# VH-VL binders against NAD kinase (nadK), part 5

Target 1, 268 residues: NAD kinase (nadK), of Syntrophomonas wolfei subsp. wolfei (q0aze0)
Amino acid sequence: MKIILVNNRFKENTEKKAQEIAGQLSALNVEVIIDNGLDEPYAGTVDFIMVLGGDGTMLRAARRYGQRAIPVLGVNMGTVGFLSNIEINELAEYLPLILREEYSLEARMMLEVAVFQQQSLLTRVFCLNELLLRSNSPRMLSFALEISGQKLEPYRGDGLIVSTTTGSTAYSLSAGGPIADPQLDAFIVTPVASHIINKRPLVVSPEREISLHLLEEREAIIGIDGQIKMDFGAENRVLIKRAPHPLLMVNLKAKPFFTSIDRSLQRQ

## First folded at step 1 (VH-VL)

Design b34 (framework fv_bermekimab)
Fold by ESMFold2-Fast, scan of step 1:
Parts: C-alpha cells; sequence; structure tokens
Structure b34 (fold): chain C 268 residues (1-268), chain A 123 residues (1-123), chain B 107 residues (1-107)
C-alpha cells in the first residue's frame, strides 16, 4: 500500500509528527510519501491520502489530489475543524481499519475554476470551498454575474463568493450565506457587502456554469479556498463549473455536522 | 448592535502573567481580523498585536514579541491576549479593535473599538 | 519598523478654522494610512482609511490626502465637537505603527 502524508511545514512539530507516522507505517510495510507543500504533487499511483492538520491542510490536499479519486482522511493535529474525521491520538486505533479498507467514503463536490484573459485560458484550478472575488482597493466593484448564460442585473459591492456546500460554513457563511448540508451538491452564490440592498444569496444547480467579469476597470483579486490569490481586472473573466470528480473523504467514525455547526453558531 | 467588550485587566505585579479577553457581538467575528492596541496613561496609541480572521496569521509589535500571545476562539466570538513576563512599561489601557475589511489581506483601518481595559502595576 | 511622524504635536484653533495635520512615513506606504479621532477617556474613532476614504457616518468636513510617505488630514471648518487628539496609522505592513498624535485644543 502506498500512502501520501500531507502536512503543513510551517506548523510547529507537524514535520516531526509526520516523520514518526511515516516510520510506523513503514514498519507495517506501507510505502509512505510525505507532501509538506514544498514540491510538486506526487505523480505516481497512490492508494490513500492521510492529511495531518486542520481544515487548511485538507484544502491544500484537495486542490493537489482531489481529482484523482483517491480516499482522503483528515487527521486533526490540534483544534477540531469540519474536514477532519479522527484525532491524531486515535490514529493507532483506526490504522488497522484503514489498511483493511473498513471505512465508508463521502463524496464532496469541488469547483473547477478557469481564469481567462480575453479569449486565452490563463489557469485552471480545483478547490473544495470557494472562489472569492473581492476589491483590492477602497472602491466598490461593479461586476457581472452570469448563470448558465442568464445575465443577472449588475452587482455593486465588495465582491462575491461562489461556494460548494462544503464551503457553506467557510467564507460564504461569514458573508451571510446559508448553511448547507454537505451531502447536497449545489453552488452557493453569496454577495459580499453589496451596495444593492436586495441582493440575496443564491443556491443553484451544480450542473450550471457561473461566469464573472468586471464592468469597470478596478483593482480586484480572486481568492481560492483562502489560500491562492490572483489579480483580476476588466480584461479577465472567470468560469466556474462543477469539477469532474468529487473529493472522496474517508469516514471512520460519525461526525455530527448539524449539532457541531449549531453549537458553533449559537454562542451562549 | 456591533460591539467589542474587553475584560481581564487589573492590578498585577511585575514578572507575572495576565490574560485579556475581548467578546464580539453584532457582526460575524470569524470574517474579520482583530487587533490589540494599547495606550499608556497620557501617551499615544501603540499597536500591540493582530490575528487574521481564521487565526492562522499572528503579528506582534517588537516590544511584546516573545512575551505576548494573541489567539481567538471563533466559536465563542472571543479574542485573547496572553501577556507573560509583564513589565512596568506594559502599563496601559488595552483596546481590542476590528479590521474594516471582510477577509482583508490588506487591512485598511480599524472601525469598531472596545471601551478598553486597564492593566496597571502595584508596588 | 515603519516610523510615523505626526506634526504638529498640538494646535490651538477656534470654531470655524481650517485645521491641517500632517503625517510622514519613514518609508513608502502607498495609500495604506488611516486617521483616528480620540476624545479624553474614550476609544479612538476611525475617520479616514486608505488615505482619502471617508468612514461611514463621519462628517464631510474631514478629508484626507496623500500617498507614498506624506499625508494630510484636513478639517475644513472646525466644530465644537472636533476638539480632540488625532492619530495617523499605517496599514501597509505589520507591525502597524501610529503617529504621535496631534491635540486640537481651544485657543
Amino acid sequence: as target 1 above (268 residues)
Amino acid sequence: QVQLVESGGGVVQPGRSLRLSCTASGFTFSSYGVHWVRQAPGKGLEWVAAISYDGRNKYYAESVKGRFTISRDNSKNILFLQMDSLRLEDTAVYYCAKDTRIFGSVPYGMDVWGQGTLVTFSS
Amino acid sequence: DIQMTQSPSSVSASVGDRVTITCRASQGISRWLAWYQQKPGKAPKLLIYAASSLQSGVPSRFSGSGSGSDFTLTISSLQPEDFATYYCQQANSFPYTFGGGTKVEHK
């Protein structure tokens, strides 16, 4: 069996912990590749991906490996997030189940983000949570949103978020978007500080194609999963579609999404 | 209403530790970077520390680096400042303040401020 | 660290006067400067961000200008409620730094 251990090289003690786990796995005749984000993604065949860290590390793993239809397990190394399934101190207990494939898989939709300059494709990126279009100056943006070729009335404000259901509890929630069941496939389109008072979040079919472009020359950026930042000007257009493959998340134990999010939002 | 309320200030002895808290209400706390700013009696404003909206990035003034630790609990809408190895020069009213921009990578200013909590020394 | 030098340290003025406060950064900070008003015993209040953008709810008699290293706050016609201490603050890079303050006091 070949397993990739994904960790964050900038977190204290995570590199040492990754090496310890790699040693334990090697003793069980498991081939281990450590991906700390420094190099290109491992290109070879892999049976399983173990993400050591919080939600941010999982988002990186999803962008690097999510389209390969490989089981991905989130192992929490500190504060519990929404994308981890087990704690690091539980790993030894669950490792035999992993090796015997005694787990279920939960499919999480991903976004395919294509950025164009006029007619030319500049880049294509996959992400698990969201794309954020926002102003990079004090001036509000004026921009156009198209959903499957349908042109909506222009937006004015600080920006827009196009989110997966998994991303509904990330940036979209902070901007006033709904909490979505991650078992559902949908795009959530949430305005950021809209100047037009009646602009509401939209929940649309994941089969739709979403297009964004600026109506005026402004300094803007697009952000992907809060980790990738790209300049965005009036000559640019972004196209957002459902990614070809979902992220396959490993479920070793029940994680109560609704009770967890309810407690997170209801501060007593 | 949008507000920040500090607590945890008081009279402390040099070399000891103190933890300040700042409770947010009326806005989505997890969407904004937040700052600690202090003001010594009769002196000007001094920026102390900041934490990004997601808690991943932390910044400190040189005078407190290595002694103070900023943290946040987005589930409880609370900002913390753990102050270790306190010195007489740390005497000040400590304010917490919210960044103006949602998800700001370039914070433009601080638009919501708490009332402040006083940290002073006995001897 | 970026040093912020504010001048004058105090100014005596009468209601109706035009008041100008300057702020100089030790290195270029683009437009990333904010201005605050502080009254005795109160928390600071944001007046202007990004050098020239007026904060919501702040009277139009307040204006900011400048870019790079030299910045100015202007109060076009001083009102009784404007007697306060004013601070500039750079937001270009961490650590953030404040100017020393300018006290606008009664003549």
Scores: ipSAE 0.000, ipTM 0.382, lowest interface PAE 16.8, mean pLDDT 85

Design b35 (framework fv_bermekimab)
Fold by ESMFold2-Fast, scan of step 1:
Structure b35 (fold): chain C 268 residues (1-268), chain A 122 residues (1-122), chain B 107 residues (1-107)
Amino acid sequence: as target 1 above (268 residues)
Amino acid sequence: QVQLVESGGGVVQPGRSLRLSCTASGFTFSSYGVHWVRQAPGKGLEWVAAISYDGRNKYYAESVKGRFTISRDNSKNILFLQMDSLRLEDTAVYYCAKGGYTYGLHYYFDYWGQGTLVTFSS
Amino acid sequence: DIQMTQSPSSVSASVGDRVTITCRASQGISRWLAWYQQKPGKAPKLLIYAASSLQSGVPSRFSGSGSGSDFTLTISSLQPEDFATYYCQQANSFPYTFGGGTKVEHK
């Protein structure tokens, strides 16, 4: 069995804990690869991925490994999050189940984001939460949104979020988007500070294509899962589709989504 | 417009060295892994070497390991291949190629340069 | 090293024909396979990545299928611009390896 441990080396506690866990797994004849975010993602085949940390570390792991159809387990390091399934202090209890593959998998849709310049593809990126188009200056953006070839009336505001259902509790929530059942596949399209009074969040079939481009030259960026930023100008176009494969998240214990989000919102 | 332009090829003698360069434009060079792929006259494609987006990880085909060195300069958007101890079997058109995924994991090559020819004379 | 074998090495076809090219990996590579088209004197062009995903700008007559160790590239109705050599490439592990190529030529 070969496992990747994903952590963040800039967090001293997670780096040390990753080494401890690697030692424990090696003692059980498991090969361990540590991914601390500095190196290129491991290119070989692996059987399982453990993510040690918060939701941000899980988003990085999903971007790096999510399209490989490998089980991914979020292990909470004492930070509350939505993408973890067990606590670090529970790992010893659940490790035998992991090694015997006695767990269920939950499929979470991902976005495929393709960025063009003129007619040329610049890059293609996968992500778990969202793409954010945002002004990088105090000036509002004017931009066009198309859904499967249907051209909507122009948008005017600070930007737009195109989110997965998993991302419904991230930036989309802060911008006024709905809370979505992560078991559903759908795009959630949420305006950011729209100056058009009746621009509402949209819930759109995951079979549709969403495209965005600027109608005026502005300083803008696109953000991926809040971690990657790319310049976006009037010569650019972005095309968003459902990714070919979902992220396969490991379920070792019940995580009641609706009661968890309800309790979280009452504290805010 | 994404563009990759190779240079540095030419006619060499066995045992000598050459340095190939590939200048990239039209994309954020520092966010992508980049590769060298060669093709001998009338033959198929052979992957030669790769370098990660940040330059920390380097990979080589067994046939060139110990003789070739891949490097990059992200401030200038340039990829290099230092070729030492050149052999007749290194005769090929050398292409630089861009990895298709930002930060890379499983590289497919969405853009290629036009190639630069490395050949031998005596 | 993962060995990639393509068949056939060449195929003679006419415009309008359905052309199928196969690629077999010596071990499992999941879906990490790409297909390229190369015309004489030109650099290769990406057609399909991740076994079945069509690259932007590539005509819909091209399609890919397969997973694990057996893969196919299909051209549903061959056009004049499709006469070229086609290569598969595995991206599962280093060193990356290409198939030997399949030349699609005029009959």
Scores: ipSAE 0.000, ipTM 0.390, lowest interface PAE 17.9, mean pLDDT 86

Design b36 (from b3 with heavy chain R100S G101K Y102W S103L Y104V G105P Y106T P107A Y110I; framework fv_bermekimab)
Fold by ESMFold2-Fast, scan of step 1:
Structure b36 (fold): chain C 268 residues (1-268), chain A 121 residues (1-121), chain B 107 residues (1-107)
Amino acid sequence: as target 1 above (268 residues)
Amino acid sequence: QVQLVESGGGVVQPGRSLRLSCTASGFTFSSYGVHWVRQAPGKGLEWVAAISYDGRNKYYAESVKGRFTISRDNSKNILFLQMDSLRLEDTAVYYCAKDSKWLVPTAFDIWGQGTLVTFSS
Amino acid sequence: DIQMTQSPSSVSASVGDRVTITCRASQGISRWLAWYQQKPGKAPKLLIYAASSLQSGVPSRFSGSGSGSDFTLTISSLQPEDFATYYCQQANSFPYTFGGGTKVEHK
C-alpha cells in the first residue's frame, strides 16, 4: 500500500506530525510519500491520500490529486473547518479501518477552469471551492456572463464567484451566496458588490458551461480556491464546467454539516 | 484613521516567552488577513506569520514554526503573537501588517509602528 | 520557498538621477509582487502593488514593471525624500518572502 501524506510545512505542527505518521506507517510496511507543497505532485500509483491540516491544505490536495479517483481523507489538526472527517487524536483509532479499506466515499464535484487568450488555451486548473473574478483596482468591472451559450445582460460590479456546493460556505458565503448542502450537485453563481439592482445569486445545473470575459479593458484577476491568482484582461476568456472526476472524500464517521455551520456562523 | 498599534515588546532572556499584541482601528478587522513581519537591527524584512480573516488558517515561517503561535480576537480587534522558546536570532522590531484586499490580497497597505524585542544576555 | 533576489544591495545617487532596482523570483509569481519604501526608524510604506499599480498618494516618479520572475522599480527623478531602503515582496504563495533590500544613499 502506498499513501501520500499532504501537509503544509508552514502550518502549525503539521510537518512534525507527518513525519511521525510516516514512521508508524513504514513500521507497518506501508510506503509513504510526503507532499509538503514544495515539489510537483507525486506522479506514481497511490492507494490513499491523507491530508493533515485545515481546509486550505485540503483545497491544495484536491487541486493536485482530486482528478485521480483516489480516496482522500481530511485529518483535522485543531482548526475549525468543513473538509476534514476525523481529528488527529482519532487517527490511531481509525488507522486499521483505513488499512483494511473499510470506509465509505462521498463524491464532491469539482470545477474545471480553462483560461484562454486569443483562442489559445493558457491554463487548465481544477478546484474544489470556487473561481473568483475580481477587479484589481478601485474601478468596477464590466463583464459578460454566458450560461450554456445563453448571454445574460452585462454585469457591473466588483466581480463574480462561480462556486461548487462544497464552496458555498467559503467566498460565496462572504459575498451573499446561499449555504448549500454539499451533497447536492450544482454551481452557485454569486455577484460581488454588483452595481445593478436585482443581480441575484444563481443556482444552476452542474451540466451547464459558464463563460466569462471583460467588456472593457480593466485590471482584473482570477482567484482559484483563494490560493491561485492569475491576471485577467479583456483579451482573456474563462470557461468553467464540471470537472471529469469528483473528489472522493473518505467518510470514517458522520459529520453533522448543518449543526457545524450553524455553530460557526453564531461565532462570527 | 486606519491604524495598527503593536505592544508587548521588551527585554527578555533566551528561552523565555513573550506575547505581542496589535490593536486595529478604522477598518473592519474581521474581514482582513493580518501578518507579523520582523526586522533584525540593521537587517532586512522577514515575514513571520499570518492569520486569515476568520482565524481558521494560520501560516508560519520555517524559522519560528513550533515556537510562535498567531491568533486573533475579532470581537476586540486584536492580533496576537505568542513567542515561546525565544532565541537570540529573534531579536527584531516586530510589525503587524494588514492585507490590502479582503478577498484576494496583493500587498500590505497598513503597517504598525513596530515593537522592539531585545535580549539581556 | 520562493527566494527573492534584489539588486543592487546599495546605490549612490544624486537628486535628479534615475534609479532602477531589480527583483528576481526563484519561480514564477505572475504579478503578485509589491514594493515598499522604508526610512530609518520608520515602518515600511507601500509604493507599488501587483507589480505595476501605484498606491494612492505615492508620487508618479515611482513606477513598477515586470511579470513572471523579473521585476523592476524605477524612480525617474530622485528627490531628497527618496533616500531610503526599498524592498520587494512576493504575495503569490506562503511563506511570503522579501528581497534583501536596496539602500539608496547620497553620493
Scores: ipSAE 0.000, ipTM 0.382, lowest interface PAE 20.4, mean pLDDT 87

Design b37 (framework fv_bermekimab)
Fold by ESMFold2-Fast, scan of step 1:
Order: C-alpha cells, then sequence, then structure tokens
Structure b37 (fold): chain C 268 residues (1-268), chain A 123 residues (1-123), chain B 107 residues (1-107)
C-alpha cells in the first residue's frame, strides 16, 4: 500500500506530525509520500490519500489529487470543519480499518475551471467548493453569464459564485445561496450583491456548461476555493463544467451533515 | 528552507531607474502570487504591486502606476520590480512577500517576507 | 481606496499586561484582514489571517476578532519579545492597504 500524507507546513506544526505518522505507517510496511504543498503533486500511483489539517488543506488536496479517483480521508488537526471525518487522536484506532480497506466512500462532485485570454487557454484547474468572480475595486462589475450557450440578461453587481453542492455551505451560503445536500450533483449559481432585485440563485444541472466574461473593463478577480486568486479582465473568459471524476471521500465515522450545518447557522 | 531574498537596492539620483530582484527558494515559486510592499524610513507599510502566479496579471498602487513594472521569471524563481522615473517619495525599504493559501473565501495575507532592500537618494 | 485606521498609535505596557489594538476599515471588508508584528530592522511577521485565524508557530496569547469594519488584536499576557509595532492589512480589494501601525513599548 502507498499512501500520500497531505499536510500544511504553515499550520499547527503539521509537518512534524506528518513525519511521525509516516514513520508509524512505514513500520507497518506502508510506503508513504509526504505532500506539504511546496512541490508539484506526486505523479505516481497511490492507493490512499490522508489529509492532515482543516478544510483548507482538504480543498488543496482535492485540487491536486481529486481527479485520480483515489480514496481521500480528512483527519482534523484541531480546527473544526466540514470536510474532515476523524480527529488526529482517533487515527491509531481507525488505522487497521484503513489498511484493510474497510470503509465507505462518498462521491463529491468537483468543478473544472478553464480560463482563457481571448482564444488562448491560460489555465485549467479543478475545485471542490466554488469559483468566485468579484470586483477588486469599489466599482461594480457588468458581466455576461451563459448557460449551455443560452445568454442570460447582463449581470450588474459585485460578482457571482458558481458552486458545487459541497460548496453550498461555503461562500455561496454567505451570498444568499441555498444549502444543498452534498450527495446531490448540481451547480449553484449565486449572485453577489446584484443591483437587479430579481436575480436569484440558480440550481442548474451538472451537465451544463457555464461561461462568464466582463462586459466592461474593471479590476476583477476569480477565486478558486478561496485559495487561488487570478486577475480577470475584459479580455478573459472562464468556462466551468463538471469535472470528469468526483472526489472520493472516506467515511470511517458517521458525520451528520444536516445537524452540523444547522448548528453552524446558529452562530452566524 | 522557505525563503525570499531581495537585492538591487542602492543609492540613486531622482529621475533615474533601478531594478529590484527577489529570489525564492524552498517552495514552488510558480504556484504563488507575489507582491512588493515598501516602508519609508520611520513610516508604515505601503503596498506597491502584485503579480499572479503565471506572470500574466499585474496590479499597481496609484502612486507608482506608469513608472514601475512588476515581472517574474518562474524558470529562475525570481521576482522583479523595474522602477523608472524615481522620485524622492520612493525612498523606502522594499520587501517582496508571498501570498498564503487559505481554505475558504477570497482572502490573502503575506506569510513569507524577504529581508528587504533599501532604495535611497543622493543629490 | 479602503482606509485602515489603527488605534492607538502607541501603547505603553508592562510584561503580563493585556494589550488590545483596534483597526477600523472605511468600508466593509468582511473577514479579509491580517495582523503583522514588526520589530526594528526586521521584516513583518504574519500573526493572524482572515481576522481570527492564528498563523502556525504564533503563540496562543495572540488572538484576533471582528468582522465587517471593526477588528481587534489582543495579546492576553504581554511577554518581553512582544514589544514591537503591529499592523493590520485589508485584502478585500486592490489596492491592499495597511493600518498606520501601533507601537507597543515599555512603560
Amino acid sequence: as target 1 above (268 residues)
Amino acid sequence: QVQLVESGGGVVQPGRSLRLSCTASGFTFSSYGVHWVRQAPGKGLEWVAAISYDGRNKYYAESVKGRFTISRDNSKNILFLQMDSLRLEDTAVYYCAKVHYYGSGTYSAFDIWGQGTLVTFSS
Amino acid sequence: DIQMTQSPSSVSASVGDRVTITCRASQGISRWLAWYQQKPGKAPKLLIYAASSLQSGVPSRFSGSGSGSDFTLTISSLQPEDFATYYCQQANSFPYTFGGGTKVEHK
């Protein structure tokens, strides 16, 4: 068995803990690759991915490895989140189940985001939560939204979010989007501070293609899962579609989505 | 070791040009946006310019727009700031800074800073 | 431009004191605020990001709070190494802007 340990060197002394866990796994004849985020993703084949950290580390792991159809386990290092399944102090107890492959998998859809400068592909990335288009100055944006070639009336406002169902509880929720069951596949399209009073969040088939471009030159950015930030101008176009593979999340321990989100909303 | 090291500062005459460099090591430079931040002697921090991870998107403070040009060479792990038409008001220690990755929202902070390089003026 | 007003400009404190520094944005910036510590002759060091998240390796006596336009940095029990200048920074929109700084000095 070959396992990737994904950690964040800049959070919670996770590099030291990753080395400790790697040593424990090696003693059990498991090959371990450590990914601390500083190098390119490991290119070889692996059987399992263990993410040591909070939701941010899981989002990075999903972006780097989510399209490989490899089981991914979120191990919480002390920060409460939605994407971890077990706590770090529980790892030793669950490790035999991991090594025997005695767990269930939950498929979570991902977005494929392609950014163009005119007709040239500038970048292609995958993400688990959302793409955010927003103004990066005091002036609002004017932009066009197309869904499967159907042109909607122009948007005017601070921006737009295109979210997965997993991302429905992240930035889309803060912008007024609906809470979606993560087991459903759908795009959620949520306006950010629209000047058009009847621009509602849309729930759209994951088979659709969504494109965005600015109608007027403004300082704007595209954000991916809150971690990648790219300048976006009138010469740019973004194309969003469902990624070829879902992220396969490991369930070792029941985690009640609806009661967890309900509790979180009480504190907002 | 994760590190940013600036160079190229020095004494310059008003109206002249200067090119600052920032060399990155210990992380995948091509994966991160990087910024220039300056600090005049005895004063606070002032954001100067930013460049995206791929070098295609650039932003500037109004005070330097049209005079400064930010660029990067990802093959050499180097960030540059070309400073033209320098003014006495540009006197400062110039820092390069790396954007931190975050898990939610659209926010950034600078988790790694260089040691700074001083730009000052003679008569 | 978003103006960041930081107060006080300086504070005199003793080891063991609780120190609070405030930062006010001229418009709403949600949680897009970071706090930095700078010692004389050194580069700034990140303490807090996203208004309240503690950077790895930073002592737990540092904490951040706030959202929208009002933010605070708290040092629960000041240590000798904490005498420094502190800055807030907004990352809601370009240009990014810093507060004027707060110097924490010995009484």
Scores: ipSAE 0.000, ipTM 0.383, lowest interface PAE 17.8, mean pLDDT 85

Design b38 (framework fv_bermekimab)
Fold by ESMFold2-Fast, scan of step 1:
Structure b38 (fold): chain C 268 residues (1-268), chain A 123 residues (1-123), chain B 107 residues (1-107)
Amino acid sequence: as target 1 above (268 residues)
Amino acid sequence: QVQLVESGGGVVQPGRSLRLSCTASGFTFSSYGVHWVRQAPGKGLEWVAAISYDGRNKYYAESVKGRFTISRDNSKNILFLQMDSLRLEDTAVYYCAKDYRGYSGYDTYFDYWGQGTLVTFSS
Amino acid sequence: DIQMTQSPSSVSASVGDRVTITCRASQGISRWLAWYQQKPGKAPKLLIYAASSLQSGVPSRFSGSGSGSDFTLTISSLQPEDFATYYCQQANSFPYTFGGGTKVEHK
C-alpha cells in the first residue's frame, strides 16, 4: 500500500505530526509519500490519500489529486470544518479499517475551470467548492452570464459565485445561496451583492456549461476555492463545467451532513 | 540541488533581437510557473514576464508587452525569453526565477533564482 | 499597478544592532508580500513569504510582520553576513512589483 500524506508545513506542529504518522505507517509496511505543499504533486500511482489539516488543506489536496479517483480522507488537526471526517486523536482507532480498505466512499463533484484570453486557453484548474468572480476595487462589475449558450440579462454588482453542492456551505452560503445536499450533482450560481432586483441563486444541471465575461473594463479577479486568485479583465472569458472525475471522500465516522450543518447554523 | 542557469545575454544593438534561455535542474520543471525578473545596473528589481507550469498562461509587464515573448520546453527543462525591438531601457541583468509552489495567481514568491545574464547595448 | 515604497533607502548599522525596514503598498495586498536579500553580484534570496513566514534555511533573527498596506522586516541582531540590500515584493496581483530596496551597510 502506498499512501500520500498531505499536510500544511506552515502550520505549527503539523509537519512533526505528519512525520510521526508516516513512521507509524512505515512500521506497518505502508510506503508513505509526504506532500507538504512545497513540491509538485506525486506523479506515481497511490492507493490512498490522507489529509492532515483543516478544510483549506483538503481543498488543496482535491485540486492536486482529486481527478485521480483515489480515496481521500480528511483528518482534522483542530480547526472545525466540513471536509474532515475524523479527528487526529481518532486516527489510531480507524487506521486498521483504512489499511484493510474497509470504509465507504462518497463521490463529491468538482468544477473544471478554463480561463481564456480571447480564444486562447490560459489555464485549466479543478476545484471542490467554487469559482468566485468579484470586483477587486470599489466599482461594481457589469458582466455576462451564459448557461449552455443561453444568454441571461446582464448582471450588475460585486460578482458571482459558481459553486458545487459541496461548496454550498462555503462562500455561496455567505452570499445567500441555498444549502445543498453534497450527494447531489448540481451547479449553484449565486450573485454577490447584485444591484439588479430579483437576481436569485440558480440551481442548474451539472451537465450545463457556464460562461462568464466582463461587459466593461474593470479591475476584477477570479477566485478558486478561496485559495487561487487570478486577474480577470474584459479580454478574458471563463468556462465552467463538471470535472471529469469526482473527489472520492472516505467515510469512517458517522457524521452525516444534515446533523453537521444544523449544528453549524445554530452557532452562526 | 535546485539550479537555474541563464544564457544568451550579451551586447546587442538597439532595435535588434536577443533570445535568453534558462536551464532548470533539481526539481520537476513541468510543475512550476517560472518568471523573468530584471535588474538595471545599480537599480532595483523589475518583474518582466511569467509562464505557467503547462505553458498556457503568459503574462508580461506593460513595458515589454508586444516586444517580448516567454515560452518553455518542458521536455528539455528550458525557459526562453525572446526579446524583440530592444531598447536602451532594457539594459539589465535578467534573472530566471522559480515560483515557490507553482503558478496560482496570488502567493507568487521566487524561491530560487539563476545567476543572471547581462543584456547591454553597444553605443 | 501596485506601487511598493520602501524606507529607508539605506541604513548604517553595526553587528548586533536591531534593523527595521518598512514597506508600503499603494493599495491593500492582504498578507501577500515577500522579502528578499541580495548581496553584491549575487541573485536575490527569498527570506520571508506571506508577510511573516520564514523560508527554510533562513536564520530566526529575520522576521516579518504586517498586513494590508504596511509591512516590516526585522533583523533582531545583525550579523556580518547580513550586510546586503533587501527588497519587498507584493504577491497579490500581476504585475508583481518590488520595493526600491534598502541597503544595510557598515557604520
Scores: ipSAE 0.000, ipTM 0.399, lowest interface PAE 15.7, mean pLDDT 85

Design b39 (framework fv_bermekimab)
Fold by ESMFold2-Fast, scan of step 1:
Structure b39 (fold): chain C 268 residues (1-268), chain A 122 residues (1-122), chain B 107 residues (1-107)
Amino acid sequence: as target 1 above (268 residues)
Amino acid sequence: QVQLVESGGGVVQPGRSLRLSCTASGFTFSSYGVHWVRQAPGKGLEWVAAISYDGRNKYYAESVKGRFTISRDNSKNILFLQMDSLRLEDTAVYYCAKTLYSSGYYPHFDYWGQGTLVTFSS
Amino acid sequence: DIQMTQSPSSVSASVGDRVTITCRASQGISRWLAWYQQKPGKAPKLLIYAASSLQSGVPSRFSGSGSGSDFTLTISSLQPEDFATYYCQQANSFPYTFGGGTKVEHK
């Protein structure tokens, strides 16, 4: 068996813990590749991905490996979050099940984001939570939203979020978007501080294409999963589609989404 | 419907060069890794080369490394295999094949082209 | 490189027979194995991926099993259209390698 261990080198003691786990797996005849985010993603074939960290580390793993249809297990290292399934102190208990492939998989949709400069593709990225278009100055943006070729009335405000259902509890939630069952596939389109009174969040079929461009030259950025930033100007266009393949998340123990989010909302 | 159509095969002399093409349709070509697999007459399948969806990662079988170059043109939906310093052992039908999963490299081949024959004159 | 050994190289069978083909990897490949069918003059067709997952459109008489180093393709009741050559392929590491093939032919 070959496993990728994804960790965050900037977190306290995570590299040492990753090495300890790699040693334990090697003793069981498992080949281990460590991905701490510094290098390009591992390009060879692999059987399983184990993510050591919080939600941020899982988001990075999803962008790097999510389109390869490889099982991905989130192992929490002490940070609370929604994308981990087991805690680090439970790993020894569940390791035999992982090696015997005794687990279920949950499919989570991803976004495919293509950014164009004039007529040329500048970059293509995948993400698990959302794309954020926002102003990078005190001035509000004026921008156009098209959904499968249907041109909506212009938006004016601080920006827009295009989210997966998994991302419904991330930035979209704080901007007034709905909470969505992550088992459903849908785009959630949530305005950020709109100055047009009738702009509401939209829930859109995942089969549709969403495009965005600026109507006036402004300082703006595109944010991906809160981790990647790209400058966005009037010469740019972004096209958002459902990614071809979902992230396959490993489920070793029940983690009830609705009761977890309900408790989180009661505290805010 | 998904289709892959190879072209460019023919009769060559040892030491010469040949360029194979594979034209794709019916899927988002720029989202998938694509491979070349060959089969010598009456023999089994042999994996030759692979290229990632964006063209950044390329892989080769040891027998062709340094002689063959895989490339792609995502604007035209075409996969290429540039074959230099051809040898008699390169005689085969060459197939292009699409990976089952997109973007990242994944090895299962759900669709194949019809193949194009590369052979040698005496 | 990972060597893939198929057995048998050929098998003579009649319609209605149960046919089993085995594939052995020179090292552990977990479940990262696919099975292909090839008819004379045609390109290969994917039957089974990830050792045991049936490809869409493939009849249920085809099944795959195995893990680690030993894998089996089974045809539960051979049909006339199943006379072909079958190949296994490991997907664990580069370079990808195929088995030598098993020809299923008429008695």
Scores: ipSAE 0.000, ipTM 0.391, lowest interface PAE 16.1, mean pLDDT 85

Design b4 (framework fv_bermekimab)
Fold by ESMFold2-Fast, scan of step 1:
Structure b4 (fold): chain C 268 residues (1-268), chain A 123 residues (1-123), chain B 107 residues (1-107)
Amino acid sequence: as target 1 above (268 residues)
Amino acid sequence: QVQLVESGGGVVQPGRSLRLSCTASGFTFSSYAVHWVRQAPGKGLEWVAAISYDGSNTYYAESVKGRFTISRDNSKNILFLQMDSLRLEDTAVYYCARDSPYYDFWSGYLDYWGQGTLVTFSS
Amino acid sequence: DIQMTQSPSSVSASVGDRVTITCRASQGISNYLAWYQQKPGKAPKLLIYAASTLQSGVPSRFSGSGSGSDFTLTISSLQPEDFATYYCQQYNSYPLTFGGGTKVEHK
C-alpha cells in the first residue's frame, strides 16, 4: 500500500505529526509520500490520500489530487471544519479499517475552471468549493453570464460566485446563496451585492457550461476556493464546467451534515 | 535552506533599461509564485510585480504596467524583472520574495525575501 | 487600490515595554493581512499572516489581532532585537499594498 500524507507545514505541529504518522505507517509496511505543499504533486500511483489539517488543507489536496479518483481521508488537527471525517486522536482506532479498505466513499463534485485571454488558454484549475469573480476597485463590475450558450441580462455589482454543493456553506452562503445537500450535484450561481434588484441565486444542472466576461474595462480578480487569486480584465473569459472526476471522500464515521450546519448557523 | 539572491542593480540614466535577476536555491522554485517588491531610500515597501509558479499569470502595480516585465526560467531557478523606460521614481532597493506555498503556491503574503539589489540614477 | 494606514509612524520604547501598532484598511479585507519586521539594511521578515497566525520561529511575544478593516500588532515585553520597522500588508486583492511602516526605536 502506498499513501500520500498531505499536511500544512505552516500549521503548528503538523510537520512533526506527519513525520510521526509516516513512521507508524512505514512500520506497518506502508510506503508513505509526504506532500507539505512545497513541491509539485506526486506523479506516481498511490492507493490512498490522508490529509492532516483543516478544511484549507483539504481544499488544497482536492485541487492537487481530486481528479485521480483515489480515496481521500480528512483528519482534523483540532479546528472546526466540514471536510474532515475523523479527529487526529482517533486515527489509531481507525487505522486498521483504512489498511483493510473497510470504509465507504462519498463522491463530491468539483469545478473545472479555464481562464482565457482572447483565444489562448492561460490557466486551468480544479476546485472543490467555488470560483469568485470580484471587483478589485470601488467601482461596480458590469459582466456577462452565459449558461450553456444562453446569454442572461447583464449583471452589475461587486461580483458573482459559481459554487459546488460542497461550497454552498462557504462564500456562497455569505452572499445569500442556499444551503445545498452535498449529495446533490449542481452549480449554485450567487450574485455578490448586485445593483439589479431581481438577480437571485440560481441552481443549475452540473452538465451546464458557465462562462463569464467583463463588459467594461474594470479591475477585477477571480478567486478559487478562497486560496488562489488571478487578475481578470475585459480581455479575459472564464469557462466553468463539471470536473471529469469527483473527489472521493473516505467515510469512516457518520458526520450528519444537516445537524452540523444547523448548529453552526445557530452559533453565529 | 531557502535562499533568494538578487543581482543586476546599478546606476542607470532615465529612459534606459535594466534587467534584474533573482536566483533561488533550497526549495523547488518551479512550485512557487514569486514577487518583486521595492523600497525607495528611507521610504516604505511597494509591491511591484508577481508571477505564478508556471509563468502563466502575472500581476503588476499600476506605476510599472507597460514598462516592466516579470518572467522566470524554471530550468535555471531564476526570476527576472525587465525594466524599460526607467524613471527617477524607480530608484529603490528591489527585493525578490517567495509567495507562501500555503494554499497551492499563491497566497499573496511573502514568506522569504532576498537581500535586495539597488537601482539608482546618475545625473 | 486598498490603502493601508499605519499608526503611529514611530514609537520610542525601552526593553520590557509593551508596544502596539495599528493598521487600517480603506475597505474590508477579512483576515488577509500580514505583518513584517525590517531591520536597518536588511530585508523584511514575515512575522504574522492571516492577521493572527505566527510564522514558524517567531517568538510568542508577538501577536496579531483584528479582522475586517482594523488590525493590531502587539509586542509584549520588547527585547533588544525587536527595534526595527514594522509593516502591515493586505493580500485580499491585487495590487498588494503595504502600510507606511512604524519604526520602533530606543528611548
Scores: ipSAE 0.006, ipTM 0.429, lowest interface PAE 10.8, mean pLDDT 86

